# VHH binders against Tyrosine-protein phosphatase non-receptor type 20 (PTPN20): the designs that were tried, part 13

Target 1, 254 residues: Tyrosine-protein phosphatase non-receptor type 20 (PTPN20), of Homo sapiens (Human) (q4jdl3r159to412)
Amino acid sequence: IMQEFMALELKNLPGEFNSGNQPSNREKNRYRDILPYDSTRVPLGKSKDYINASYIRIVNCGEEYFYIATQGPLLSTIDDFWQMVLENNSNVIAMITREIEGGIIKCYHYWPISLKKPLELKHFRVFLENYQILQYFIIRMFQVVEKSTGTSHSVKQLQFTKWPDHGTPASADSFIKYIRYARKSHLTGPMVVHCSAGIGRTGVFLCVDVVFCAIVKNCSFNIMDIVAQMREQRSGMVQTKEQYHFCYDIVLEV
Short names: E, the ipSAE of ESMFold2; O, the ipSAE of OpenDDE; V2, 0.75 times the mean of E and O plus 0.25 times the DockQ between their complexes.

## First folded at step 4 (VHH)

Design E11 (from L11 with G105E S106D G107S; framework vhh_lunsekimig_d3; at its last look DockQ between E and O 0.03; V2 from the best seeds 0.00; counts 0 for: pae E 18.1 > 2, placed apart)
Fold by OpenDDE, look of step 7:
Structure E11 (fold): chain B 254 residues (1-254), chain A 123 residues (1-123)
Amino acid sequence: as target 1 above (254 residues)
Amino acid sequence: EVQLVESGGGVVQPGGSLRLSCAASGFTVSSYELYWYRQAAGIERELIASITSGGSTNYVDSVKGRFTISRDNSENTMYLQMNSLRAEDTGLYYCVKGQRSLYYEDSTYLDYWGQGTLVTVSS
């Protein structure tokens, strides 16, 4: 397992980061060294504006799985985030981070704080219709209104809340249930998956989701191959050796 | 090391005023976006005010016209002047360091969260 991870780390990927490195876009990145490839970045609107997000397509057993991997929104990019979600007709957001971890903001609060008051953005209005706080994750149901058209979109957010600041979850079972629930909830568009940087925990989610789908379909899978595909489309997917190992651990528990 | 220390919280009557301070260290306040958040009991935290490195300020509607965010670069301190306080303003108030507004020299745009100061508006 560790040898596989090291092999992945040694692979040179020919991706370019020109868009993310443009002066006007630098402030839209949470981390300087975590950028989307130009070839897989998610363009916004007709002008193809920038957001630190990548299309991820994984092929396994003849089936393609479609995701958007993205960083946790900055305050200044919340509007862009919702634009991305709606433009791609995504009905599920998987959030694998807390807003604050270790006293550091990992993701800005991009949803309403209450059922009574919507989040007012420049181009969108987000309503919280309902929410459920479970032991390991939170379910939030949103109605997102595009102000220009008045069109409303239903979006479900699932936030996993038990990933520690360092390492991997103590309970693989909790994360399994989380991923399965997300997949079950998915209806349209690519599933939008984010953590803080959009590569570590996000990568684990994508990998495990594909594996679970393979198992359900009685298809073979190769974790190294899946992660390799992800890394070709977003640099650094499954960021640490512990996270990589955790992918295998989860599979053993299924 | 980045540190944010809030102060100035306390008990005040409705209609009263408080001035919160956020003493910053480990970074220059004028170079970063800074925010005030608050969290009332039973409610998720909310952003209430922000100031950019350029001095541009923004407020949520509920505090607009009542609260003023400012900073003193010489003291490396951010302030929140709160006037006409209401019961609904009760909560923990937090100072937050955001990303650099204009230029960046560090590797990340990670934000830091202070420990908070309690504001209680009660008759």
Scores: ipSAE 0.019, ipTM 0.312, lowest interface PAE 7.1, mean pLDDT 91
Fold by ESMFold2-Fast, scan of step 4:
Structure E11 (fold): chain B 254 residues (1-254), chain A 123 residues (1-123)
Amino acid sequence: as target 1 above (254 residues)
Amino acid sequence: EVQLVESGGGVVQPGGSLRLSCAASGFTVSSYELYWYRQAAGIERELIASITSGGSTNYVDSVKGRFTISRDNSENTMYLQMNSLRAEDTGLYYCVKGQRSLYYEDSTYLDYWGQGTLVTVSS
């Protein structure tokens, strides 16, 4: 397993990061060393404005799985984030982080904090319709209203709250239930998946989701191939050898 | 070593003003995104204002138009000017330096939190 991860790390994948490195876009990146490839980045609007996000398309047994892998939004990129969600007609957001972990800022609170007051953005208004707090994750149902048209879109956000500050979850079962619930909730567009950088925990989620779909369809799968496909579309997907090993650990729980 | 020291908190009447300061050492404020967070009774810590390395400022709706974030590069200090203070602004205010790199463990690239400064809006 570790030999596979080393082989993935040593691959010199082609790809340019010109858009993310433009001076006007540098402050839109949570981490200066984590950027989307130009070829797979998610363009915003007719002007194709920048957001630190990548389209990820994974193929297994003739089936395609479509995602957007993105960083945890910054206060300055909240409008961009919701624009991306709506332009791609995404109905599910998987958030695999708390806002602050071990004193480190992982993600801004990009949704309304209460049922009483909507989040007012430049082009959108986001209403928290309801929420459920479960042991390992929180389910939030949003109604997103485009100010110019008055049209409404329903978005379900699933926040996994029990990833430890170091390592991987001790309970594979909790994360399995989380991913299964996210897949069952998916209706339209790519599933938007993020953690802090949008590569580590995000990569684990994507890999495990594809594997579970393969199992349900009684198809073969290959974890190394799935991760290799992701890495061709967003650099560094599945960040650590421990996360890579966790992908295998989860599969063995089935 | 990175250090952030908040000051300027105190007791003020509704409608009053306060200016918070965040004195930085061990890094240059103009090179990093800096934040003001607060924790009010019954609410988790909330980011209220940010200033980017390029000088762009951002605010949550509840403070927009009332609070102004700024920095003085020569003094290596960040400020929060608070006007038209309300009872709901009462809380502990924190200065935070953001992380710039995922892979660097250099002290200049980690998040650092100050000790906080207390703001009480009361008659």
Scores: ipSAE 0.423, ipTM 0.739, lowest interface PAE 2.1, mean pLDDT 88
Fold by ESMFold2, look of step 5:
Structure E11 (fold): chain B 254 residues (1-254), chain A 123 residues (1-123)
Amino acid sequence: as target 1 above (254 residues)
Amino acid sequence: EVQLVESGGGVVQPGGSLRLSCAASGFTVSSYELYWYRQAAGIERELIASITSGGSTNYVDSVKGRFTISRDNSENTMYLQMNSLRAEDTGLYYCVKGQRSLYYEDSTYLDYWGQGTLVTVSS
């Protein structure tokens, strides 16, 4: 497993980060050195504005799985985040972080604070219609209204709340249930998946989701190949050897 | 325009010393909580030291007694003095500006990061 991870680290991947490195876009990145490739970045609107997000297409056994991998939104990028979700017709957001970990904000609270008060954005209004707190994750159902047209979209957000401050979960069972629920909830568009930087826990989620789909279809899979595909489309997906090993650990439990 | 620029990294033998600098522009270093983070290859970024606007310092156990965070308000610069360096201290070192949260009591978020400066401890 370790040698596979090292081989992935050593591979030279073609790609440029010009959009993310533009001075006007530096404030839109949570981490200045964790950027989307220009070729796979998610554009916003007709002007193709910047957000730190990447399209990820994973092919296994002739099936294609489509995601958006993105950072946890900043205060200044909340409007951009919702625009991205709506423009891509995504109905599922998988959030694999708590808002605060170790006293440090990992992701800004980008959704309505309560059922009583919608989130007012420049172009959107976001209503929290319902939520359900489960042992390991929180389900939130949103209605997002575009102010200019009055059109509305339903979005389900699934926040995994039990990833430890250090390393990976000791038990994979809770994360397995989370991923299966997210896949079951998917209806339209790419699944939007984020953690803090959008490469570590996000990479684990994407890898395991593809493997579960392969198992259901009695198809073969190769974790190294899946991670290699992700890394071609967003640099550094599955950030640590511990996360890479965890992908194998999860798969062995099903 | 907020900018953080690290310098002072290099190659040093075990037991040696380095002093890292973080030149800040677009904000006053004395007004914010500041951090040093470290990233070894293939590992998630790790907090190693912080200094509050009031001057209180905190360190992770692995560097306590060896590293000292400080700032110079007249130069608008933060420093990390690194002594008794070990092989495990090798990594890319980032300076980071914190922002107090309006929504999360007693919490900060890390809104600006430097480019990083490489420290290699090798014999």
Scores: ipSAE 0.000, ipTM 0.227, lowest interface PAE 14.2, mean pLDDT 86
ESMFold2 (binder alone), look of step 5: mean pLDDT 79; pTM 0.781
OpenDDE, look of step 5: ipSAE 0.018; ipTM 0.307
ESMFold2, look of step 7: ipSAE 0.000; ipTM 0.100
ESMFold2 (binder alone), look of step 7: mean pLDDT 79; pTM 0.783
ESMFold2, look of step 9: ipSAE 0.000; ipTM 0.109
ESMFold2 (binder alone), look of step 9: mean pLDDT 79; pTM 0.780
OpenDDE, look of step 9: ipSAE 0.006; ipTM 0.259

Design E12 (from L11 with R100E Y104L G105E S106D G107E T108Y; framework vhh_lunsekimig_d3)
Fold by ESMFold2-Fast, scan of step 4:
Structure E12 (fold): chain B 254 residues (1-254), chain A 123 residues (1-123)
Amino acid sequence: as target 1 above (254 residues)
Amino acid sequence: EVQLVESGGGVVQPGGSLRLSCAASGFTVSSYELYWYRQAAGIERELIASITSGGSTNYVDSVKGRFTISRDNSENTMYLQMNSLRAEDTGLYYCVKGQESLYLEDEYYLDYWGQGTLVTVSS
C-alpha cells in the first residue's frame, strides 16, 4: 500500500499555477505552496476572479462524481467562497476540520454564529436556519440570499469535529457515517469539500465517497486510480501516507 | 522559544478606546502573518483582524473602521487599537502567530497562541 503512495508521489504531473502565484492573488491563499492548477481552478463571476479551489471529476465504473476541493476560507475570501457555492449551485459543504486544532488556525468561521443574526456579506446574506450537534459532526442548514436578485439557495454544511490534531482517526466508523450522510444530503452541483488546505483530509473524503458509491452499485474500484485522478486535477490530494492508509482502513470496515 | 504576551485589556465604557499590545519573542513579527482573535461568552473564537508579513490588513465587518491592527518591527510588537467600543466587543482577545506556507496536514506542529487579555465594555 505504501509502495502505491510512493509511486503516486513520484508522478511528475504537468500543470501550471500562474493564477494563484499572481501578486494580486497571494493574500487569497492560506498556504503559499498549495495552489490550484490553472486548468481546473474555479473561476468566479464574469471576470473569472481567483479563489483557491479546484474542480474535481472522478470517474469510476462509468459513473462521474463531481466536487470542488478548496481551502478553509480566510477572512478576506468569505465573499468569494459563498459566491463559488452559489454560482456552482452546490447544496452541500463538507468541512473536515475545526476552526482551530492544537493551537493551529485551520479555517476562518465563515458562517453565521447564531440563529438570530445573519452573516452580512457584500453580495450575499447567509441565514442559519437550524443546526444539529451530533457526536462526531455538526449539521448546519443555511439559506443564502443574493442581495441583488432576492434569490435564495439552501445549503447544508456538515462539519466533522473529531479528526485528531495529528494522525488519522483510530476508528473509521464515525467518518464512515459522516461521509454516508453527506452523500445522502447531496442534490445539486458539485459537493464542496474542504479542510485547511483542501488536499489532505479533503482527498480522503473524496476517495472514500467514490468507493462507497462503487460498493453500493456493486462495482469494482481502485484506490490508487481514484487518488491519481484527483492529483491530476489538484496537486497533492491525499497528502500523507497515513491518510492514504486510512482510505484502505475505512474501506475494509464496510 | 516562541512566546506571545498580550496586554492592554481592561474595563471601559461604551464609546471608549483601548490599545492592546502583543509582545513577541523567539521570532520576528515582520516575517509572519499575525492575528487578533476574540472569544465572547456563548460564541466560538472569531478572527477579528489580521496583518500579513507584507503589511496588508483585514478586519471582520463588525470592527471595520473602529479597530486598527499594526506592528512595530523595532519593538517586535503587534497592536490592536480599539475605538468606539461597544458592549458586543466584550471578550478575551488573543494574539496568534499564523500557520506558515509549508503545511503538512495531520502532522503535529504547534503554532502559538498568547494567554489572552480581557476586554470588558460596561455601561
Scores: ipSAE 0.059, ipTM 0.500, lowest interface PAE 5.5, mean pLDDT 86

Design E13 (from L11 with V29F S31D E33A R100Y L102E; framework vhh_lunsekimig_d3)
Fold by ESMFold2-Fast, scan of step 4:
Structure E13 (fold): chain B 254 residues (1-254), chain A 123 residues (1-123)
Amino acid sequence: as target 1 above (254 residues)
Amino acid sequence: EVQLVESGGGVVQPGGSLRLSCAASGFTFSDYALYWYRQAAGIERELIASITSGGSTNYVDSVKGRFTISRDNSENTMYLQMNSLRAEDTGLYYCVKGQYSEYYGSGTYLDYWGQGTLVTVSS
């Protein structure tokens, strides 16, 4: 396992980060050094504007799994985030972080504060319809209304709240239940998955989702290959050796 | 100007019951999640119960089935009904206001604390 992770780390894949490095886009990055490749970035609108987000396609046993891996939104990128969700017709957002962990801001609160007050954006209004608070994650149901057309789009956000500040979850079972629920909830578009930077916990989620799907289909899988595919599309996916080990821990649980 | 005032603490024998109240003012009560925290001697303050704006509740395992959190939005008051009290339940009980309508399970999203009310379970 350590050998595999080191082999992945030693492969410097050629890729350019020109869009993310533009001076006008620096304020849109949560972390200076964590940027989308130009070739896989998610363009916004007709102008192809920037957001720190990557399309991720993973192939296993002839099946294709499609995601958007992205950073936790900043106050300045909330409009961009919801535009990305709607333009890609995504119905599920998996959020694998609390807004603040260990006193550090990991993600801005990019959804409505309460059932009473919708979030007002340039072209959309986001309404919190209902929510459920479970032991390890929170389910929020949103209606996103396009102002110009009155068209409504339903989005389900699933926030995993019990990832420890250091390391990985002690129980793989809670995270597997979370991922199962996210997969069952998926209907349209790429699944939008984020943590703080959009590479560490996000990478673990994508890997585990593919592995779980492989197991239920009685298909073979290879964790190193899955992570390698992700890294070709977004640099640094699965950030630490501990996260890489956790991907293997899931195999033992499922 | 936010105020949270706890009451209902006291001394009871093991197996007894108490009802704590938290009277709130200075904010739109119905819009926020509210929490009961406990500070026992020699240990860090811990979340024992929470209730969201919508009325969803959560409890620490040690009090499940014995404690019930509730809210009365018309009276701006939150309650903690404590049944089958044990010596381990002794401590200062704090009413706490969350920053949002929803539960986050983290002290990071709390903005106001009451002064606490003492519960002593002894015989």
Scores: ipSAE 0.000, ipTM 0.128, lowest interface PAE 17.2, mean pLDDT 84

Design E14 (from L11 with N58Y V96A Q99E R100Y L102D T108S; framework vhh_lunsekimig_d3)
Fold by ESMFold2-Fast, scan of step 4:
Structure E14 (fold): chain B 254 residues (1-254), chain A 123 residues (1-123)
Amino acid sequence: as target 1 above (254 residues)
Amino acid sequence: EVQLVESGGGVVQPGGSLRLSCAASGFTVSSYELYWYRQAAGIERELIASITSGGSTYYVDSVKGRFTISRDNSENTMYLQMNSLRAEDTGLYYCAKGEYSDYYGSGSYLDYWGQGTLVTVSS
């Protein structure tokens, strides 16, 4: 398992990060060294403006799984984030982090907390319609209204709150239930998946989702291949050897 | 195992003060991070204050300078002193313990016990 992770770390991948390194885009990156490839970044609007986000396509047994892997939004990128969700017709957001962990801000609070008061953004108005607190995660139902057109889109956000500050969950079961629920909730567009940087916990989520789909379809799968496909589209997906091992632990629990 | 019982809520005029208590059993308050959450009608449950095992405190911006979280190890009880109360402070107040800090969000990973204590700031 560790041998596989080391092999993945040693691969030389082609790709440039020119858009993320532009001076005008510097404030839009949560981490200076975690950037999307130019070839797979998510462009915004007809101007193809920047957000720290990557399209991820994973192929297993002739089936393609489509995601957007992205960082936790910053105060300055909230409007950009909702634009990305709407333009890609995404109906599910998987948030695999709390806003603050270990005293460090991991993700800005990019949604409204009031059922009565929507979040007012430059181009969008976000309404919290309903929410449910479950044992392992929180479900929030949003209506996102584009101010210029008046069109509305339904978006379900699933926040996993039980990831420890260090390491991986002690029990794979809670994360398995979370991923299964997210897949069942998916209807349109790529699934938007984020943590703080959009590579570590996000990569684990994508790998496990593909593996579960393979199991349901009685198809073979290869974790190293799945992670390698991710890394070709966003650098550093599945950030640590502990996270990589956790992907295998989940397979062994099934 | 873990039980937390909130008390001290009531009706108060704007500018008034209340002290909330959270009596703990099944664990020692000095050993854990402790939290106060607020749930208002139509609003998601919000973390308003926390205290670490080492005594460091956190407050959301809306209550900084007005609310003070503390604990009494001998009574195994946590407190929230609320001063200069505003209408927006109205809600059900819950206490919780956990291994994690969530300075924003609903705290679904924390153990809540009881129905909370109601604070009403009337105008």
Scores: ipSAE 0.000, ipTM 0.206, lowest interface PAE 14.6, mean pLDDT 82

Design E4 (from L11 with V96A R100T S101D L102E L110F; framework vhh_lunsekimig_d3)
Fold by ESMFold2-Fast, scan of step 4:
Structure E4 (fold): chain B 254 residues (1-254), chain A 123 residues (1-123)
Amino acid sequence: as target 1 above (254 residues)
Amino acid sequence: EVQLVESGGGVVQPGGSLRLSCAASGFTVSSYELYWYRQAAGIERELIASITSGGSTNYVDSVKGRFTISRDNSENTMYLQMNSLRAEDTGLYYCAKGQTDEYYGSGTYFDYWGQGTLVTVSS
């Protein structure tokens, strides 16, 4: 398993990060060195404006799995985030982080704080319709309205709250249930998946989701191949050797 | 100055009851989403109950039907009524106020936390 991760780390993949490195876009990146490839970035609107997000397509046994892997929104990118969700007709957001972990801000709270008061953004209004707090994750149902057109879209956000500040979960069971619920909830567009940087825990989620789909379809799978496909589309997917090992641990537990 | 003060913790036998209080000052409890968190030794602080400004409540499955979150707007205080207590309910209980509209906090991103109140369920 370690040899596989080392081989993935040593691959020099071609790819340019010109859009993310533009001076006007630097403030839109949570981490200066974690950027989307120009070829797979998610463009926003007619002007193809920037957001730190990548389209990820994973192929296994003739089936294609389609995602957007993105960073946890910043205060300055909340409008951009909801624009991305609406333009791609995505109905599921998987959030694999708490807003603050170990005293460090990992993701701004980009949704409304209560059922009574919508989140008022420059171009969007987001309504929290209902929510359910479960042992390991929170389910939030949103109605997103574009102010200029009145267009609305229903979005389900699933926040996994039990990832430890360091390492990986001691038990895979909670994360397995979370991923299965997310897949069952998916209806339209790519599934939007994020953590803080949009590569570590996000990569684990994508890998395990594809593997579970393969198992359900009685198809073979290869974790190294799945991670390699992701890394061609967003640099650094599955960030650490511990996260890579955790992908195997989860799969073997099922 | 915003302040949250928890009280009501103690030692109780399995099957017993406790009522926790969270006295608020510097803000109005009816205007914010409010939360109760629990932290047991060696595990992360867990959101167990919430109440919205509109009065809607939510609970983690392990406490649903046993715990009740409420608030008294005239006393500017939030409560957690805990019934049928189990050994697993042992921990430090914190109340928290949600973020202002400027920051939009949630279950782990809050403007203010109390110092906590200890609940021990033992025989």
Scores: ipSAE 0.000, ipTM 0.128, lowest interface PAE 15.5, mean pLDDT 82

Design E6 (from L11 with Q99Y R100D L102E Y104L; framework vhh_lunsekimig_d3)
Fold by ESMFold2-Fast, scan of step 4:
Structure E6 (fold): chain B 254 residues (1-254), chain A 123 residues (1-123)
Amino acid sequence: as target 1 above (254 residues)
Amino acid sequence: EVQLVESGGGVVQPGGSLRLSCAASGFTVSSYELYWYRQAAGIERELIASITSGGSTNYVDSVKGRFTISRDNSENTMYLQMNSLRAEDTGLYYCVKGYDSEYLGSGTYLDYWGQGTLVTVSS
């Protein structure tokens, strides 16, 4: 297993990060060295404006799984984030982080706090319709209204709250239930998946989701191949050998 | 409308002191948890200090004993007293308002940010 991770780390992929490195876009990146490839980045609007996000397509057993892997939004990119969600007709957001971990902001609070007070953005108004607080994750149902058109879109956000500050979850059960619920909730567009940087925990989620679908369909799968496909579309997907090993641990429990 | 306006940033030599102020309007500072965040070039924003509605304070380890967060309810203003400044304290400092008592969810949720005030510690 560890030899596989080392082989993935040593693979030098020919991809350009020109858009993310533009001076006007530097402030839009949570981490200076974690950038989307130009070829797979998610363009915004007619002008194809920048957001730190990548389209990820994973093929297994003739089935294609479609995602957007992205960083946790910054205060300055909240409008961009919701624009991306709406333009791609995405109905599920999987958030695999708390807003603050170890005293450090991992993701800005990009949604409304209460049922009474919508989040007012430049181009959108986000309403929290309802929510459920479960033991390992929170389900929030949003109605997103585009101010210019008045059209509304339903979006379900699933926040996994029990990832430890260090390492990986001790029990795979909670994360497996979380991923199952996210897959069942998916209806339209790519599933939007993020953590802080959009590569570590995000990569684990994508790998496990594909593996889970393969198991349900009695199809073969290969974790190294799945992670390699992701890395060709967003650099560094599945960030640590511990996260890579966790992908295998989950498979053994299912 | 909620507004947070930071001031007091500047250039000081190592070992110097600065007092940052955050003037709040549109809400009462005593009713909310308030935070100071710092962003240095090339790194994500980090929580430096917090004060609860009840007055309890917390600090990141790197500033404990050097920085003091406080508020003046009559002036509706929050402060960060920064002593024994180091080169690594250089950055943009933001004051941040927490969510009100109607909040339900995980962790600490942040509502509004100020525009930031620049602190430079140089020789």
Scores: ipSAE 0.000, ipTM 0.136, lowest interface PAE 16.5, mean pLDDT 83

Design E8 (framework vhh_7z1x_3)
Fold by ESMFold2-Fast, scan of step 4:
Structure E8 (fold): chain B 254 residues (1-254), chain A 124 residues (1-124)
Amino acid sequence: as target 1 above (254 residues)
Amino acid sequence: QVQLVETGGGLVQPGGSLRLSCTASGFTFSSYEMNWVRQAPGKGLEWLSGITSSGGSTYYADSVKGRFTISRDNAKNTLYLQMNSLQPDDTAVYFCVKGQESLYYGSGTYFDYWGQGTQVTVSS
């Protein structure tokens, strides 16, 4: 298992990060060294503006799974984030982090704080329709309204709140239920998945989701192949050997 | 104790071929992943290819895929890189690199032992 992870670590593609390294885009990155490849980045609008996000397509048993892996939004990128969600017609956001962990800001609060006060953005207005607080994750239903047209789009955000600051969850059960609920909720567009950097916990989620779909379809799967496919499209997907091992632990627990 | 010694570099004309070899000593070669990395003059390091400890899986950078072939002989503690269809852009110092078991993970790939490198020059 550990041998597989090292082989993946050694596969360092000379992919270009020119867009993310442009001076005008540096402040749009949560981490200076975690950038999307130019070839797989998510362009915004007619001008193809920058956001730290990558399209991820994973193929298993002839089935294609489509995601956007992205960083936790910054105060300065909230408008860009919702633009990306709307332009890609995504109906599910999987958020695998709290806003603050260990005193460090991991993700800005990019959604409305209450049912009565919508989030006012430059081009969008985001309404919180309802929410459910469960033991391990929070479900939030949003209506995203484009100010210029009045067009609305429904988005379900699923926030996993029980990932420890260090390591991986002690029990896989909570995360299994979370991923299964997210897949069941998916209807349109790529599923938008983020943590803080959009590579570690995000990579674990994508891997496990594909594996569960394979099991349901009674198809074979290979965790190393799935993670290798992700890493070709976004550098560093599944960030640590502990996270890689956790992918196996989750699969065996099913 | 740990030694990685590259050989096989030299001057070759565009379209030519070279085979690099790396002899390892001071560790259990068959237990570790091995890599080839190059550095062109005045440029940064570029990872080219990796091979699992058993040789069962190989990986290549897009820039060399289809032209270069990595292989290993665990009985001889030797790593190889067969380079075909060489281009002027392939001019660099080529390093044999042992895979690293890192206790810390960040953005990027980690290596623990490097050979001294062998010069490959592709010119007319």
Scores: ipSAE 0.000, ipTM 0.091, lowest interface PAE 17.5, mean pLDDT 83

